# VHH binders against Probable tetraacyldisaccharide 4'-kinase, mitochondrial (LPXK): the designs that were tried, part 1

Scores and structures below are computed, not measured.

Target 1, 363 residues: Probable tetraacyldisaccharide 4'-kinase, mitochondrial (LPXK), of Arabidopsis thaliana (Mouse-ear cress) (q8lea0)
Amino acid sequence: IASSLYGVALQIRRSLYRYSLLQKHRLPVPVISVGNLSWGGNGKTPMVEYISQFLVDSGLTPLILTRGYAGGDEVKMLERHLRGGPVKIGVGANRAATAALFLDKYGCVDSSSLRSFFDLHERAQVWTISEKIGCIILDDGMQHWSLSRDLEIVMLNGLNPWGNGHLMPHGPLREPLLALERADVAVVHHVDLITKQSLRDIENMIQGFKKSIPIFYSKMVPKYLFDVKNARSHVALEALRCASVLCVSAIGSADAFVKSIEMTGAHYVDRLDFSDHHLFEAEDVETMSRRAKGLEHKSNCKPIIVVTEKDYDRDPEILKCLDSYTVLVLCSELQITPILETDVDSFNYTLMKALAAKFYVSS
Positions, changes and structure headers below are counted from each chain's first letter, unless a header gives other numbers; antibody chains are not in Kabat numbers.
F, E and O are the ipSAE of ESMFold2-Fast, ESMFold2 and OpenDDE, as the mean of both directions, binder to target and target to binder. V2 is 0.75 times the mean of E and O plus 0.25 times the DockQ between their complexes.
[cut] stands for letters that were removed.
Atom coordinates printed by the task and the answers are left out, and those that the model quotes come from them; centres of patches stay.

## First folded at step 1 (VHH)

Design c01 (framework vhh_7ocj_1)
Fold by ESMFold2-Fast, scan of step 1:
Structure c01 (fold): chain B 363 residues (1-363), chain A 123 residues (1-123)
Amino acid sequence: as target 1 above (363 residues)
Amino acid sequence: QVQLVESGGGLVQAGGSLRLSCAASGFTVSSNYMGWYRQAPGKQRELVAAIYSGGSTRYGDFVKGRFTISRGNAKNTVYLQMNSLSVEDTAVYYCARETYDLWSGYTEYFDYWGQGTQVTVSS
């Protein structure tokens, strides 16, 4: 046992040494960071998923690295969406150490093969996917200073781009300014839910800090619903048309969720908002049931309760306790919106071109 | 240096209680997804309990209602409170810092493991 313990300790020291080398130098594959300028509802996790799926569809195996802090439900959602596919997810505050572990376990695509991939992609030619890691995506809710990145994307919540409505009081909001200063690309999320004037104000502010930064636009598109009693069920959005709906959520952008339900053509929409990351308890279920009965009386029809994917993934079992009502989960996807001569094709091209620059500019 | 050290294991009679501790160094437990696993002789390693960075918890079906996972930020330690112990709970209990791997479907990967602590429940 003493010899076995010594062997384990030596292996740990070698792993730490390898981590130090990777931290000192850039990682051997391209690194994309998706950060946020404002707290909550900014589309960061949906964007990470969008990029990972785009890379897979293009023939590269991505590794998603996430902190996991207050994001346990977000990790579960990514797991549910991406399970059975080639995407790898690493959870931990030390992203460099997690990256080293996955690169050791799975290996990475070599620089020559990556250059060939980017060359073929620019020429719209076929590439065969490898089980080896070809790209790393950082879900960077906090700045990580020691890990080099090849592309920095910053997400802004169009409904609340500056959090408290102040980008520049003295000192305390230096982090939003610093994030924008280092950004290669800015994405305004929920662009379909804001006014043209509000969008122009956001654009002017972004360009005021970094004049040449490309700005793209995104929205969440509802796709279908599923019943909490059967996660494999598929319920068309039309099921909500002319219905009475109680929107229940514990997320950072309840307004966006409620507006999405209103756009389905529901006849009566009521809402019950809980604090971001709130874990539902039996008392909350009773509150939901009571609110639903009130809505039933007011609308003169039995309401459908709709929750978000994050609420479901946080605790699917508690929602099944609402047996007297139909409880559905709204499933949505991030979509790049065609605005001001930008679209999904120009976003995808910009993404790949920026990553390819790592291999062509330094040639 | 990342290190996980389990303690609190031992002999206990059926129906009794035991509290396991996992002292972490080199990282902060409140910022990581932490789990407890167990392995009995001749059986596969199985999830007992996990705690997310935000404080939400997950339990294996065989321990729901009997075990509670928690963390103490002051001592950078994760705890497993085990109540109403049965002979079937006899196993080596491991503390782990959790990392997910979706390549094989529902695979979960722990990037750091403690050495384990033995729990023996007598009838």
Scores: ipSAE 0.000, ipTM 0.119, lowest interface PAE 20.7, mean pLDDT 77

Design c02 (framework vhh_7ocj_1)
Fold by ESMFold2-Fast, scan of step 1:
Structure c02 (fold): chain B 363 residues (1-363), chain A 124 residues (1-124)
Amino acid sequence: as target 1 above (363 residues)
Amino acid sequence: QVQLVESGGGLVQAGGSLRLSCAASGSIFSINAMGWYRQAPGKQRELVAAITSGGSTRYGDFVKGRFTISRGNAKNTVYLQMNSLSVEDTAVYYCAAEVYTYDESGTYEYFDYWGQGTQVTVSS
C-alpha cells in the first residue's frame, strides 16, 4: 500500500505520544494539517496554497510551516505564487521552533478577536487583514506529532491512492490506512482523471476505516503557461493546440501532467518521466534534447517542451540550456470539484467550522 | 544535512544478479530505517525493500524470495541483493532513508532523504 518504511516509523512515533513520553505543543491560533499517506502526487502543496488563499480572502494572515527539504521546490513555488501578499512561510524541520520564531516576530491575533471572527465567518463587519498571524497551516503535519492540530486533512492521489503502483489496497489492513482514523477530512485528488468505479472503490475503502469522515474531491485546472526564459511571460493554453509536445517532469503525478497536456488538443504528445524530486543534470538535458529531436522527425513539426512548476522552481537555470527548443511551464490551480452533496462551499464551511471549534470545545 | 550515495546499477541479462549499495553521509543523525524504491517509465514509485534500525525487513510482493536487503557493518550503509532478475525489474532504483532529530525541548522531528536514483536495465 504505502511505504512499509514509513509505517514502522509512524508506529514508534504514535507509541511515544500515546504514553505521554513526548508532549505535544499547543499553539495560540488554529492549526490546520495537510498530509498524505503515500509519497508523491497527492495535491498537498496546491491544497496548502488553496487554504492559505481562502484564509487571506476571509481576513486572516496564515503562516505556512514546511520542512523545505529535497530541493526546496515546494517552498520556491509557494514563494513565487504568494509573493507580495500577507502569507508568511516558515521553513524548518522543527515546526514548533519555527512557529515560535514567527509568532514572536509577527505576533498573533488574540483569542477573543478570533472567536468574534469565527462567530461572524461571513465577515458581517469589515475585517482588515493584519500582519499578526491568525492561523497556521502544517505541510505534511500528519506524520509530525509534536504540534496539536485543530483539523487534519489527508490527501489521496486518485490515480494511485496507496503508492504501490496499485490503485487500491489488497490484503490485510495496513498502518497507513489506519492513520485515516485520525483524519477529519479526506480529499481525493485528480478525481477528473479516474473512472467512476475507481472513485467508488476509493470511497468505500476510506469509509471502511472511518464511516463518518467527510470526503471532498479536487482536480488541477490548467490556467496558462510561461516561458522558462521569462517567468513573467503569459502564454495561452491555445499555444499547445495541434502542436507536438514533449512532457518532461520529475513529480509524483506524471500521468496527471501528461493527461492535462493531452486534453489541450496537442497533436503529438511524448513524455519523459523522472522520479519525484529528481535534480536535472547536464546528461538529462541531453536526453531531453535527443528525445525532442526524435519527436520533431516523427511529427514533422518542431516540438514544444513543457515542464511542471515544481521542475521549474527546483532549477530554472538548467532548463534554459534547452536553447534550441521552446520550453514552457504549465501553471495550474487546485479546484474543489462538485460531486454529489459536496462542493467548494461545503468544503469552506467545513474548514471554518473546524477552526471555530477550537474556541467552543476545550480540548 | 544528509546525502545518500547510490552505486551498483547497470545492465544485466535476465536470470542474472546485481547488488546495489547505498551509503548515508553528512551531519550527525539517527537513522530509523533505510530502503529501496523503484520507478519504471509510466509507473508510480513502489517499495522494493526496507530495513529498520532494529534489523526488521519488509519486501514488495513482486520481489519476495528474489531480493534481499541487508546492512553493512556501518549502520548507515544498506545493500540490495537482486537475484533471478527479469525484464520487469527494469527501473530506476532509489535509496531512501528516514531519520529523526529532536530539538532542545526533546520534541522529535522526522524527515525523509532520497538518493538521485540508479538505473537497472534487464535485457532478454
Scores: ipSAE 0.000, ipTM 0.123, lowest interface PAE 20.2, mean pLDDT 77

Design c03 (framework vhh_7ocj_1)
Fold by ESMFold2-Fast, scan of step 1:
Structure c03 (fold): chain B 363 residues (1-363), chain A 123 residues (1-123)
Amino acid sequence: as target 1 above (363 residues)
Amino acid sequence: QVQLVESGGGLVQAGGSLRLSCAASGFTFSSYAMGWYRQAPGKQRELVAAISSGGSTRYGDFVKGRFTISRGNAKNTVYLQMNSLSVEDTAVYYCAKDFYGEYSDLGPYFDYWGQGTQVTVSS
């Protein structure tokens, strides 16, 4: 039961016609889009994972559609996390073509079964999961207008909600505010790492532009670490308590990562930041080793090197070259934070209600 | 850079055996799941067998008990031992490398493909 994606261009074309994607028709299953207002640290990929796991736990098989960037770190991380489950991951710049191919290969849950699923009282029934696709999640769907969507979620990085200060068309904030017009839900990420006043300012800006938009709040919660030499190892966060730690990362925002390590109770925290999506080379490993030796001298104790999951998944082998040091990968999960009248239950309800709306005209 | 070279195909009589080999180069072989697909003239391509980086295997229903997939990491080679061959096994057999390296959902994520080797089974 298998298709080869890289050998069958004709199958993609046939799938596009079969599902009417070349005619720009709507897909046969609900579509959720997760986009962002700013680059890096916005929680987009963790949110895609959260939604996919929620759907699986609810009895639906999701298909995640993503472009992927050089190195494929987000794709590899999602695959590693979702391994052993029913989640499908489609990679390609043309999401419509990829969707058509997967729908052709796996099939989709029929409309009457989907309607029945969404009509059922919440938590009243456990549905046996099918290999057929029941929902599609677009990773960064805001740039892909060829696919209609049933729910559009926009992620904001609470640490830098309005971008990095670069010149924006028609002045600052205009582009992010226009993106909010298309959003059904806004999520402020890293809410635990910002001041109450900063959060209030973000809320006021969102509400001032689109008063009806629901706002939810999320954070990354460190759960455990694993050794780069054994990806199945489990190291408790307490291993970092009172330790000397060198944080190494090549991600969109290292600040959240470093703050997470500081919160573990590490005594000495140093950092070595590389540009987002940077592929580590032998020269970088030497730089890491020299930095660690310097920290060892300064702290008078042997440091632990901690990297992010994206850095590990980008190239796990290069990190094993740091044989003189313990190298751990920090594993975190996105959690919806209860603030005001919002919590995880109200967020999940919003997801289910939006998916159900595909089969109803509600007024 | 990346190459997959199949060998061991040929003409064999029904009830016979063949051993296919796929020599891999240009990537860390031991870190990637490998698979064998086949395509008969006028038919759809189908999964024959697959093996994870850790050695876990899966087989198509039509070959269970007759075919065995194995790997030699020291030699960067994946093998398909085919026993009790029938005329229905006649096809071009393709070696493939999985994108993710680890084995969870083998099939849609192959990123490299061999040129194939012909297997013809006569009665």
Scores: ipSAE 0.000, ipTM 0.110, lowest interface PAE 20.4, mean pLDDT 77

Design c04 (framework vhh_7ocj_1)
Fold by ESMFold2-Fast, scan of step 1:
Structure c04 (fold): chain B 363 residues (1-363), chain A 124 residues (1-124)
Amino acid sequence: as target 1 above (363 residues)
Amino acid sequence: QVQLVESGGGLVQAGGSLRLSCAASGSIFSSNAMGWYRQAPGKQRELVAAITSGGSTRYGDFVKGRFTISRGNAKNTVYLQMNSLSVEDTAVYYCATSLDEWLYGTESYAFDIWGQGTQVTVSS
């Protein structure tokens, strides 16, 4: 029994060395990285979720790897959305070490089976989903050099493509631009909320840095709402039609959230914006109540308070303290927007083609 | 003022065909995307079909294979050919155009100019 424990320890140690935590290392399954070119509201986490669901629907089990302290609320949201499903989520600053642990625990799909899966001529076969890991998705992989990737996607917030970066040559603004040079694909997010001229300016900037890069377009589509007092409730978007709504958020893209609510057909829309990642306190709840009362007076109708999923997942309990009002959480998903020659099919084709290339490069 | 005028609506029997037309004013139309939406009583407005200035098309899942969108000569008119009609196709059909060359999704808020609508009623 002592020799059995010794053997297990050696296998774990060899797996960790195989993935090399100190240098760039190639994993046994395809790796997709999703990073950001602009600060806040860029659709990075929704894109990670979109790719993971695409892979699951195609018959592959993905492993999502994320840093472990950047955001916190986004990890909780992913865990809530993906709980009970086949998607694995690994949290840790060292992605290579986290990958090694999950690959040891769940195993990985063998190379010949993966090659058959990614062979475009064999896609007509019904693929049976396995608990073994078939693909790894890096959430914010652009900041980490320790893992080799097969596809690098960079997200831009169309409403604020440059963020609040500094104009200095080596400031935060330069770092997003350098990320574009390493990207295989760029995605302009919130494309439905920007002007044609703004989009052209973003495209010209992207092509100015890397002319060969494919550009795709995405948006957030509201699907339903749920009551903060019952996270299993399902409230149709029609509940907001002709209503008075107070939008409360502590996110990087409050404008996109408010515009989404306006598009539901709400009669009066007011907003209360908190700083990105702000944790709500009792004083904030009082501020929300005062603002809601003011909107009630102005609209002559009792308002509905709507928050984002990130706000809910950050602290569900504090929102329940708004017991005088209906508080709903807006649930949205990322969709690839069809613009001219690009659409969801061409985006999915690009994903599959890039992943397949891992198995067709000989020597 | 750019205006859209719809025609061709009416009553048709299940399994039948109907052709809707939408005429747009002026030269602004030649570079714009155009689409058809429908709304049944008590239901949300939904995309039927859309066509870009370059001729690329997009269809709603419930009409794929049955409906065809096309542009007429001089590109100032779009047509919706509706085949194999069912009672579920009964709705007011709206023509819409975008001032942008691109289709920013399939939702009604992506279009800037709307027609008055034309009623299509399918009898069993």
Scores: ipSAE 0.000, ipTM 0.125, lowest interface PAE 20.4, mean pLDDT 76

Design c05 (framework vhh_7ocj_1)
Fold by ESMFold2-Fast, scan of step 1:
Structure c05 (fold): chain B 363 residues (1-363), chain A 123 residues (1-123)
Amino acid sequence: as target 1 above (363 residues)
Amino acid sequence: QVQLVESGGGLVQAGGSLRLSCAASGFTFSDYAMGWYRQAPGKQRELVAAIYSGGSTRYGDFVKGRFTISRGNAKNTVYLQMNSLSVEDTAVYYCAAPEGYYDSSGLHVFDYWGQGTQVTVSS
């Protein structure tokens, strides 16, 4: 029952910020934070991309601020997806310093123009996108208290919402519970891959901890594949129908990836799971090749190896060493799933209403 | 105060190999991406290779399969292993460190540069 030193330090730090004893940096544009309640596989990076695209489609230039955590795969994936568009990406542990640098370089949309944009009646007017920054999106954890947020979104992995849970202080439950207290919105990710009873249990726990919190639902939708030897290739999902597939991944939710491949209609599916953010080495390529040969023997057909975008972006060159097999990258996008009274329109409306509150409630 | 010091340049015959090193100081090396650029006479400075803090890499199309970038966080050093060198690889090679950001073109903006090291490949 004794508190861990880390838990005590986190609670003290939180109390100091809550009671305004430590200064928070306030930025001149709305700030959306996307955090996580569970350890890995929670849809955080896809949600950051979804919000970025929503803002661009609405006529605002977003700045994404990320630490560039482990391997740089999340940063490289966002860069590959968003390159050539108006989205700015800032990488650094000090988000406030990175934000200041980008705001100095590009400028920001003034409060009058932002107020007009966020007026729901004015949204019917055509807005031409500016090179000036109109909104900031944080990759934020519970420890990043230095920047004020206008909206805190927390992602839960529906397949593993509480991780390898143990009683506090001996387990990882402390951060998820504290994140719920801070959250304005909760999103249950991989909702299509869980049972109705599991979903109800998750909803009951969220509502039990924070009554009246809006709960939304998301899933990853496979769109296409590409060949690791030609990143410009476009391979239809039907290429996996009736095929033998070896799923190779080093991500936080290998189960979601494997289930997605099973749903393509692949006849035989085998898997090789590596630790989250594992950088593939020559020995791993040999292990993949050996596993593929075993699958070929069992299925009596040559298997296709499929990896995730994060695995590809972490090191695309190592995957080309599997030249004996076709190696494809699965490309998916986050979709808000309509459940009960919630849908994509109500989620987007919640985003805009929360951001507008900065100008209509607090200014 | 960021300082970058390159070493390992010199004269080499076509088909040979060189390994460049860059010793970095004045910042938390393990938190930053590091890059190698080159500039040949009469050409613009171009990206040779970059390595992210987590070990992921990027290469210029002209060096893929021949050059390998790596980092030693314990020694605050980034390396460029150059194999199968050609006369076309003759340039001044620069070590670079960013201030932790990149622009909408998807490239890290490298703000800190070393003095450069000359690589000359003879035919």
Scores: ipSAE 0.011, ipTM 0.280, lowest interface PAE 9.3, mean pLDDT 78

Design c06 (framework vhh_7ocj_1)
Fold by ESMFold2-Fast, scan of step 1:
Structure c06 (fold): chain B 363 residues (1-363), chain A 125 residues (1-125)
Amino acid sequence: as target 1 above (363 residues)
Amino acid sequence: QVQLVESGGGLVQAGGSLRLSCAASGFTVSSYAMGWYRQAPGKQRELVAAITSGGSTRYGDFVKGRFTISRGNAKNTVYLQMNSLSVEDTAVYYCARGIEYSYTEFGSTDYMDVWGQGTQVTVSS
């Protein structure tokens, strides 16, 4: 049993060397990074969720690695959506260290099994999901240099592709645009909310910096609402038809949220925008109440207050303090939009091709 | 080898203060969720204080406002400052490293993978 103890010690020693490599640059499974060219409102978190669900539906367990930022709204939303399922979520500023912890706990699918998975998936076969990690998704990996990635996806907010005010690509915008040179795929988000000419201008700008980059298109599709007092309630979008609505948000794309509400057929739409990731306080609730009362007087109709999922997940209890009004949370999901030569099938193919390439190019 | 070593425990009179230290080796404390736990005679191990890699903290109900968890990154050490100690604080105090966490449930013993040997704190009346 001395030989068995020696074998275990040798395995532990080899694992430590592997973990040292993981902490420096390399992970034993494919890595997809989802980053952004501009801060906020770009669909990054919904895209991370889309990719994770695609992998699960294909039989592969993903690990999402995220920093967690102010209030934890994005992480809480992912946890609420993915709780009870096979997706693993690791939170920490050091993604390499977090990855090492989860790989220690759950293990990873070996290269032979992963290669078999890609061969079977190419034949449209689904295999049994395992607790072992088969793919890692980096939330905001473009800004994190220490981990190697097999696919770099960059999200652009179609409503504000260059940040505030659609500024010219000089001065402070040089770094985000140069980031396109590192990207394998660009995704223009909120394409349903922008003009055909605006989309063309965005495409021309992207191709001006990297001619060969594939461009895909996405939108958020509202599905239902729920009452902040009962998170299990389902309220049809028709509840907003002909209503007076106050849109309250502390997100990076308030314009997209407001436009989504306008498209429901609401008759009066007012908005109250807070800074991205802002934690609502009692004073903010008073401001919301005053704004709602003003809208009530103007519209001669009691308004409905609608917030985003991120605002709800950041602090659901504070929203219940708006007890004089109905407060609903808008629930939406990311959908790849068929535009030009691209669609959901070509996007999913791009994901699978990148994952498979690790086994045919690197080893 | 990954290891946690607690120190700073001892006998103290009610109303007094103690500072516990947890020295880490084999990993960097700033990269992990870290926590302090205690186990009193005849009771289950319970959360005293936890801190995420980002610096967010959580405290057990009976220590909130009296205890403070912090990191000393230069010494790769986690601290627990204990003020206004009462006889009910008598327990073995354990330091632990977290594997995974959410903002809702971080600090749960279920998410801790590396534990120290513990340090005894005894509060006399």
Scores: ipSAE 0.000, ipTM 0.310, lowest interface PAE 11.5, mean pLDDT 79

Design c07 (framework vhh_7ocj_1)
Fold by ESMFold2-Fast, scan of step 1:
Structure c07 (fold): chain B 363 residues (1-363), chain A 123 residues (1-123)
Amino acid sequence: as target 1 above (363 residues)
Amino acid sequence: QVQLVESGGGLVQAGGSLRLSCAASGSTFSIYAMGWYRQAPGKQRELVAAISSGGSTRYGDFVKGRFTISRGNAKNTVYLQMNSLSVEDTAVYYCAAEPYLTGDYWSEEYDYWGQGTQVTVSS
């Protein structure tokens, strides 16, 4: 009993310490949270990257805070894309603690300077970037309720907006419909890949739970490819035109990836889907080789194997074992799609307005 | 983003010394808190030593005064100097990293773990 009481006391003390730390952490710069209602394929990481580039282009140095899930493939991709630029990336389960460490190390833009930035008119003055942190982006911040934020964005995969259709019974932050009530903005991803009726059904559901929530629309736009043997190579999308392609992926939205390849004008498209975050092994490479050989016989031409950036960043070396075939990585960027009364300008305005509100209401 | 590789384990006589090293890859090593854990057969994994990004140290009850943790940020390496070793110190030793290590919660919060290195102390 004495040992059990001691254990309970330690648990209470630990809970009070962690709760107290999180409640005391009001960050000195604006905070944008990007979360999701469904697992995988929702555009969360591409949206975090889009926002970070928008902030850099606007003159603010962002700090991205992420957990680094399942082997760190999203983190490795962000690092590869943002390497050499001003964007900072903090990795760890405790976002508040990671933020504190980065703010202590790099400093932050002072409140008066940030207030001046948001008081500027586009035609009056321009902001110059500082190496000090000016904004924080939370990757999956909707699950971290105790950290204050100025804007909550929720991503929905248009191809499967509610995941497998099952409700998660754990708490309000894991219930899709209640999570929408907490969101300031909803973004429907992969709108180019769904029917008009499906999109309207999604819109009606969102509006049913939060009538006046702004809804924006996004898609992934393929830009180029690179060879797994040379990550600095640049291969034009035209290389896939009239080709036979084997799409290999271990991601949450294989359908979106395959449709993107089909839209390049490839003549034969086959697919090999692995579970989300699957780490490729020698047996998988053998399976890929067999599938490619089968496609070669069916199409009468040597196929090109195309993988996603997440698959490449998870383990670049294993893909080089496919010596008999050209293996390319598809590089895509998130684009805000003009639908109804919304476009990239109105989305960017919404971001800036939310960030500015921090200074006109509280400071 | 961070990978940890332990080295320096092996067989040592009781009363002897051994130094473990943990090499970390990644651009953010200097902001990470680093720790050493051990697990003996049939026992729970337990904290041996931890060091914050600022150099503050914490030690498990059974190693305090005998073991010293230190970090070399220029080499992205953390060290565990083990002195006055006893047979009870025989275990697999693991290197761990997180963005902030706390004294109240040491075993469940670590984001990165090494493969472990065996330390065997003979009488």
Scores: ipSAE 0.000, ipTM 0.148, lowest interface PAE 18.9, mean pLDDT 77

Design c08 (framework vhh_7ocj_1)
Fold by ESMFold2-Fast, scan of step 1:
Structure c08 (fold): chain B 363 residues (1-363), chain A 124 residues (1-124)
Amino acid sequence: as target 1 above (363 residues)
Amino acid sequence: QVQLVESGGGLVQAGGSLRLSCAASGFTFSSNYMGWYRQAPGKQRELVAAIYTGGSTRYGDFVKGRFTISRGNAKNTVYLQMNSLSVEDTAVYYCAKLSEDYGFSYTPEAFDYWGQGTQVTVSS
């Protein structure tokens, strides 16, 4: 927020980096930044996970650097998803210091080996993954000017692409949009939940600020559910068909979550929205129980309560207090969606090409 | 001067319980994230449990449902209640303070101060 002292300090710090008054730290491996233009609901954390899995599948060990906001629900979710795999997660406000510690502990892949890996002529070779870090991913890197990056991705929530900009004075609205000039790639998230006209309006606005920027498209695809009392269980999405569902969430994209549940074929859908990152308390559990009982009377059947993974990872124990109802967690994954001539292969190719460029134009 | 002092370790039979305590000094306890880690002979330090300032918790997969972490801000103490202990729980248990430069992390690198450790031995 521009009126806050934090916002003023951040703007000054960015200006100092822009005018080269502060030097940026350069890391020995490629750095991908995933930032957001609007606060909340933009798919930033799912995109970081998508890129991490892409790199692992390609044979590189990624290091994710994140701040760990509001009790670390994003960090908890990433650790739960990536547990037992090669991905490293570093948490801290000072990303440069966190990176240095992890690079010292695990080492990094040497430049000649990385160049060989990113050489598209060697595509047929099988690369063996190692503990050595081959790529760094900055979660929320758009707002961190102290680290040099090789690829800057900006995420936009298609359902609310300008965030709270509509409620801000007209002048401040242009400042977030000017951040697009620093982006190499823009991704419109929740593209499946918006109209074709809304998508065109978003594309025109993006291209108005940076005409040549590639635009890609993503969506969250529900895969399965699990019971909060048995996180190892898999419940098929079909369990929600013709059911009465109460959607409970404390996330930045409650509309997307509710629409996803509606698309499963649930007969009655009610919702209870809490503020992003809200930590559930006993009073909230009582409110959930009252809302569920109301839905039960209206639908003439016992509702299922469905929460998001972030809500579960924030505090799984509080959700077990809803012992009178079945409480399920909706598990979704980010997918790049084909629109016109862009698709998953085009996005993945753009990632590899941008990272490879670091080694062929080393100035 | 930051100090973390663990207590409550010892020898216990399989199926038994132990309660570890960590007395903290030299920093504002109520504003800091605290964790418990363990290290068995020949193995790396691994997460047992961590607790945020607001009381939300994180557990290592092998201890979920058996161990409970809690904090007493008035006493500047973090606790680890260990139930249904098995031989595999035998390790040195360390109390750790998360760095103020870090938000939260499950890796040892994120913790800037460690206690001396307390031995927990579970016999068959």
Scores: ipSAE 0.000, ipTM 0.125, lowest interface PAE 19.6, mean pLDDT 76

